# Designs tried in a protein design chat: VH-VL binders against Protein disulfide-isomerase A5 (PDIA5). Part 6

Target 1, 129 residues: Protein disulfide-isomerase A5 (PDIA5), of Homo sapiens (Human) (q14554r378to506)
Amino acid sequence: WMQNPEAPPPPEPTWEEQQTSVLHLVGDNFRETLKKKKHTLVMFYAPWCPHCKKVIPHFTATADAFKDDRKIACAAVDCVKDKNQDLCQQEAVKGYPTFHYYHYGKFAEKYDSDRTELGFTNYIRALRE

## First folded at step 24 (VH-VL)

Design j3 (from d6 with heavy chain T28I)
Fold by OpenDDE, look of step 24:
Structure j3 (fold): chain C 129 residues (1-129), chain A 121 residues (1-121), chain B 112 residues (1-112)
Amino acid sequence: as target 1 above (129 residues)
Amino acid sequence: EVQLVESGGGLVKPGGSLRLSCAASGFIFEDYWMSWVRQAPGKGLEWVGRIKSEDDGGTTDYAAPVKGRFTISRDDSKNTLYLQMNSLKTEDTAVYYCTTDDEFISGFDYWGQGTLVTVSS
Amino acid sequence: DIVMTQSPDSLAVSLGERATINCKSSQSVLSSSRNKNYLAWYQQKPGQPPKLLMYWASYREFGVPDRFSGSGSGAEFTLTISSLQAEDVAIYYCQQYYSTPTFGGGTKVEIK
């Protein structure tokens, strides 16, 4: 009678574990990595954030669109991780998701526009011109 | 870590020539515009000239006081910036700094320690 | 070329007190297209090269303490040290990069 409870399905891999074209950065390599990229769009996020979850596929697709351009990067910072809290505070992240544009590692502006693949792609494309 | 190391400075007579070098490391040199900035002893900062990246045309610009006498060049394969100085004048006496150059965002963000050029009879 | 004028030439301030440095440009360095002021501030300590403190008039470079702030727009700019520390003794330069780069004459900041 007693069916062995099926082991719960393995948890879905985290965004970081999915091995996408997105650069997952931490406090230790954030500045060093950004310095090597002419244009970087950084997504500051929390894994539990519903809005972040909605945008992640669009951001990932954008990263993939520019994966062959060594001067362009899409990066992400998990602000929930203890090691990233100082970084997120230093970068004045007040909510999730937050998108910042960096030019060779220097903060240029907050991206506060269309949070879709098309929006991100158009923005980055405009930066290249 | 970004490093810029100038060399080639020294004593030279008026009318003489000198070539400065700047060895770059810690960043993708070929992507960056580079500038020379000089500082006479006890004086302020003066922009000398710049060279753009190859992707942006590799062109050069110079300050009026050095135009026609100084030439900026780069060897991206060696991560090296150069300043050829001809027809040197006493007023060219200064510490010469090589700098990264980002006119679109921040100006001169990284500087070398400088090399002293003294023009004297 | 755009002429940059700093004032004062020298400033003596007590530790913990506010230091204010002014910079004027002969022309506006505000980009209408980007709505950014192409102005930087540098700190130079004795025997050292200049260090970038501020860009776009008010953006602190990484690692620059919060006591440093930049303000102004167009052709009038100010660098403020809210509470002067001993390590802040230096010459400070403003610089525009809106056109051919030019520097201000510098302001020497000392402890009173």
Scores: ipSAE 0.860, ipTM 0.935, lowest interface PAE 0.6, mean pLDDT 96
Fold by ESMFold2, fold request of step 25:
Structure j3 (fold): chain C 129 residues (1-129), chain A 121 residues (1-121), chain B 112 residues (1-112)
Amino acid sequence: as target 1 above (129 residues)
Amino acid sequence: EVQLVESGGGLVKPGGSLRLSCAASGFIFEDYWMSWVRQAPGKGLEWVGRIKSEDDGGTTDYAAPVKGRFTISRDDSKNTLYLQMNSLKTEDTAVYYCTTDDEFISGFDYWGQGTLVTVSS
Amino acid sequence: DIVMTQSPDSLAVSLGERATINCKSSQSVLSSSRNKNYLAWYQQKPGQPPKLLMYWASYREFGVPDRFSGSGSGAEFTLTISSLQAEDVAIYYCQQYYSTPTFGGGTKVEIK
């Protein structure tokens, strides 16, 4: 008889490759995408950053909580990608993670509160009022 | 790319009427408040009026010189803003601009090229 | 209505030099709850519509060169062009959106 070896497991998908409600943006589409959303909370991150890894599940859950509100987006920018380096410099990202709120694509403020689903969700609900 | 294109300007006599249109593209028109701003030849800018999005009540406001004579409306299915101007006066002579209107962050963000309205005998 | 007063009415500045434009409002345009000044600056070149330069007094619109900066709070504001370029020849307007929108009278900037 011949025994068929198990195929190696596929690598886990990156956050960007996962099927979530998070909008993964790049320099080429950042401004055009954000101008169509009344409220966007953007996470600028590096995939290797431990602080970013801890927040990703919370930010992803926040995106899911607002998935049915077409005026709201939770977006992410991977600042390690070469095509995003100019964007992250232009937006003055100096550390990871950095959270910015944009109103129709215009920078409004940095988010510096709790990096939890509840913190993000309360912030976004206050913006809708 | 956001575009606003005004049309319908021209020559009218005092007491006449004219309807301006503004065709919008490149953004979700129904979500935005819209304004008209005018500029008499060689003069500064003057706000004419605004219309809110339906989500915010769809109401209008007007500057005192045009209140009761001008009416702003919108057709969200056609992405079009309108300005109905009645009982026109010579002092209404101006280039009329269509703008997006944002009370929260930017004021008048996107502007069309304008359309000239001339009111003279 | 809030009256907006600009000064000077016109100024001539040598290429590469600093241009300074002042704007005063008849009452404060600072939102205490948002801690933002509801003041915008516009640039208008001949035959063109106005173009937004600054929002919230000091925030630069996307695509506006960093030689443009805004400062001030409450009722007194300044637009500064740190190194005037030929393409900056225009009329500049301030505008408040704290209440019924009103514009300043404009400041014409020319190259000496």
Scores: ipSAE 0.550, ipTM 0.853, lowest interface PAE 2.2, mean pLDDT 92
Fold by ESMFold2, last read:
Structure j3 (fold): chain C 129 residues (1-129), chain A 121 residues (1-121), chain B 112 residues (1-112)
Amino acid sequence: as target 1 above (129 residues)
Amino acid sequence: EVQLVESGGGLVKPGGSLRLSCAASGFIFEDYWMSWVRQAPGKGLEWVGRIKSEDDGGTTDYAAPVKGRFTISRDDSKNTLYLQMNSLKTEDTAVYYCTTDDEFISGFDYWGQGTLVTVSS
Amino acid sequence: DIVMTQSPDSLAVSLGERATINCKSSQSVLSSSRNKNYLAWYQQKPGQPPKLLMYWASYREFGVPDRFSGSGSGAEFTLTISSLQAEDVAIYYCQQYYSTPTFGGGTKVEIK
């Protein structure tokens, strides 16, 4: 007798599938979402990138630190997704990770400082004050 | 979709008053500074005044020609911007636009379609 | 108030050719603290409200075609349409927001 195939275990959730405070955006909703936030720090990334993987816990913790401030968002865009190719090109993303600050959906500057929770949170606090 | 819809325009005699309204939707109105900009028929654009968000103090500022005669207010519970125009003059004849206002990055981003105010005998 | 002067008042350009609009402010609109020029460009077509094209002098608003570019700093600025299209026929305004907002007088762009 052939045994009934056991269903494979559920795949490990991607960063996007996890229930974090990070807003995972796509080309279709990027602008509308950012227009509703006074301050958004966006991480453009690729899931396979080792530098991105190192930063993800720090960026996620940053999002959690500001989760109760409705005017602030920490968002992420997976530039490998087909629907995000035009967005990442339009935003001039040249490598991963890239961090941009947006004010009500308008590009203001690239974040080039420390890629740590402390670096991100200090930057966002300075914007708020 | 962001929408700004002005209303309350019409014909008024010199010395009269009108109150314009701007109904906002598609964004968090209470977070935005708002402005009025006017355009006389066949002429250029002229800023009238602004009101800041409550978080930024809720203060107003006005262009010199309207200071003391016009008052900008907002009702965040109704997502509505107002322009009270008193002591109207013929030179106040214009299409009045409401617009979102940002002093940090952009000028006037979202605009309504405008409402015509005609001040004439 | 900062006076904004645009030139020319009107401009006739053949389809596909370059259109150049100049804007001069009576004082510098460059913020030393942010190192940004507080200058915007707007397009206004007949019967429509103005539409934001450029902010911080050279930053293109989302959805504005690449043929539009802004340049200049301090007190002198240029809006360039690299290859004029029929839909670009409009009046263009510069506007400073360094202080009390003021607009230029406008430049009407027409097909030659």
Scores: ipSAE 0.421, ipTM 0.816, lowest interface PAE 3.1, mean pLDDT 91
Fold by OpenDDE, last read:
Structure j3 (fold): chain C 129 residues (1-129), chain A 121 residues (1-121), chain B 112 residues (1-112)
Amino acid sequence: as target 1 above (129 residues)
Amino acid sequence: EVQLVESGGGLVKPGGSLRLSCAASGFIFEDYWMSWVRQAPGKGLEWVGRIKSEDDGGTTDYAAPVKGRFTISRDDSKNTLYLQMNSLKTEDTAVYYCTTDDEFISGFDYWGQGTLVTVSS
Amino acid sequence: DIVMTQSPDSLAVSLGERATINCKSSQSVLSSSRNKNYLAWYQQKPGQPPKLLMYWASYREFGVPDRFSGSGSGAEFTLTISSLQAEDVAIYYCQQYYSTPTFGGGTKVEIK
């Protein structure tokens, strides 16, 4: 007799498919969305990037921490998607992940420090003051 | 799309009054500081005044040439900015622009098409 | 108020050549706490409102071609068009927002 192999588990949902407080943006709505938020921290990422995978839970948790503040947003851009390549180039994304802070849609600075929930949260809190 | 549309300009005699309006859309108007900037025919740009958001106190500031004569106000429920101009002078003749105002980051990023005010006898 | 002096008043440049516009402030517009220059550049074409080109002296506004660049710090600033195009014909203004907003007198850029 032969045992039937177990069917592989269904693929895990992508970050974008998950129900989180992170705003997943594309080229068409990037500027329009950002201008409606006083403070936006944007994560430019590639789904295959190991470093991105490591940071995504921290960034997602941060987004959830500020979900009740309409003036604050955490957003993400998948730079691997064809429709986002021009956007990522325009925003001078050179590696993944890259974090940019925007004030009412205007680029203010690159976030290049502690890539943990605590780090992101402290940064955003400081921006509100 | 962000839109700022000025209205209310026209011809007025010296000493007269006009009220300009600026209808805003495409962004959260109540969150933004707003400014008026004017440009006399064939001349440069001149800041007229600003009004802060309600969250930042809703206070106003004016340029010296218009202080005491002009008043800026806003109705956030109507997404509208106003410029009340009293005791108009010939030197007030200009195209008047409404602009978003971010003095902390970018300055004046969005502009309307402007409305012409002509003060003449 | 901070006085902004712009030079030259008018500039004629051949297509494809470099255009350089200077702006001087009567006092520094550099924030020591933020290490940012509160200086903006605007482009105004005939019959149109001004358009923001640069903020914080060197930060390019979205949609602005990379042939436009801003430089300088403190009280001396420069807007450069590396290769002038026909659509670049306009009047350019510098503006400080370190204190009460004030504009330079403008520089008219034309094709030679």
Scores: ipSAE 0.890, ipTM 0.948, lowest interface PAE 0.5, mean pLDDT 96
Fold by OpenDDE, fold request of step 25:
Structure j3 (fold): chain C 129 residues (1-129), chain A 121 residues (1-121), chain B 112 residues (1-112)
Amino acid sequence: as target 1 above (129 residues)
Amino acid sequence: EVQLVESGGGLVKPGGSLRLSCAASGFIFEDYWMSWVRQAPGKGLEWVGRIKSEDDGGTTDYAAPVKGRFTISRDDSKNTLYLQMNSLKTEDTAVYYCTTDDEFISGFDYWGQGTLVTVSS
Amino acid sequence: DIVMTQSPDSLAVSLGERATINCKSSQSVLSSSRNKNYLAWYQQKPGQPPKLLMYWASYREFGVPDRFSGSGSGAEFTLTISSLQAEDVAIYYCQQYYSTPTFGGGTKVEIK
């Protein structure tokens, strides 16, 4: 009846721990970082959010697609972290995920469209035109 | 922190020339359009001119009152904006501000403290 | 050029009371393609440079208290201070950036 307890597999790395082109921002560097980017699409998310989990691969792929353009950024803010709660409130984040477009750090609009790589890519491409 | 620091202001006679400088820091200067805005003593704000980023052509635009007399330029390697003022007139007397310029979203979002130019005989 | 007209020229309001500043443009500054009004509000305190308060008519700049609000569309706009504070004493300017930038004449807000 005794099972040989095997060591649990190492926990999967968090999105923030993964090596991606997504800029993971916090309250202290949010504004400073955004003002250095002409176009920034920011994903406000909660790690436990199933919808967030589904979109993260698409958003990450989008970030990678524009990684060679220094004027473009895809950023993410974990709103569950204590240090980011004020930021998320200030940015009027009411649900997860929420996507905001910023132009040199100025809020321009909420992105409420196709949450796929193609959708994000098309949106950012249109911003560049 | 974004900082814009104007310098070069002073007293000049009508017909004289003066060059203003604006030292920028805290942002990617070369990416931003920049403008000069002036304010005569006790008066309102008046746009003087604009210079686009190099990526957007680096072209300049001027307000009618200063066109042909003023020249805006930039040295991105020095993070500096310039305003060359020639053939100065008494009505050019003003505090001159350098500003970031985002015509697509927010207008003039960051301002320097300004430098006073006095044109008087 | 688009002419900006502000009213009133000066306004005295008691502490805690509402201040209302109006701005009119000679032409619409509403972009039909973007559905945004290219209108900004600035605050200038004595001895200081102007400070951006609002852009796109109603978008509050970061750090601006929520007692400040912008409204309007097309050619008529309003800046409202819901509860005037002592630190709000300043001259306020509207500015359009739909075309060649132009400013309103300013509205001086004082404590009554």
Scores: ipSAE 0.890, ipTM 0.948, lowest interface PAE 0.5, mean pLDDT 96

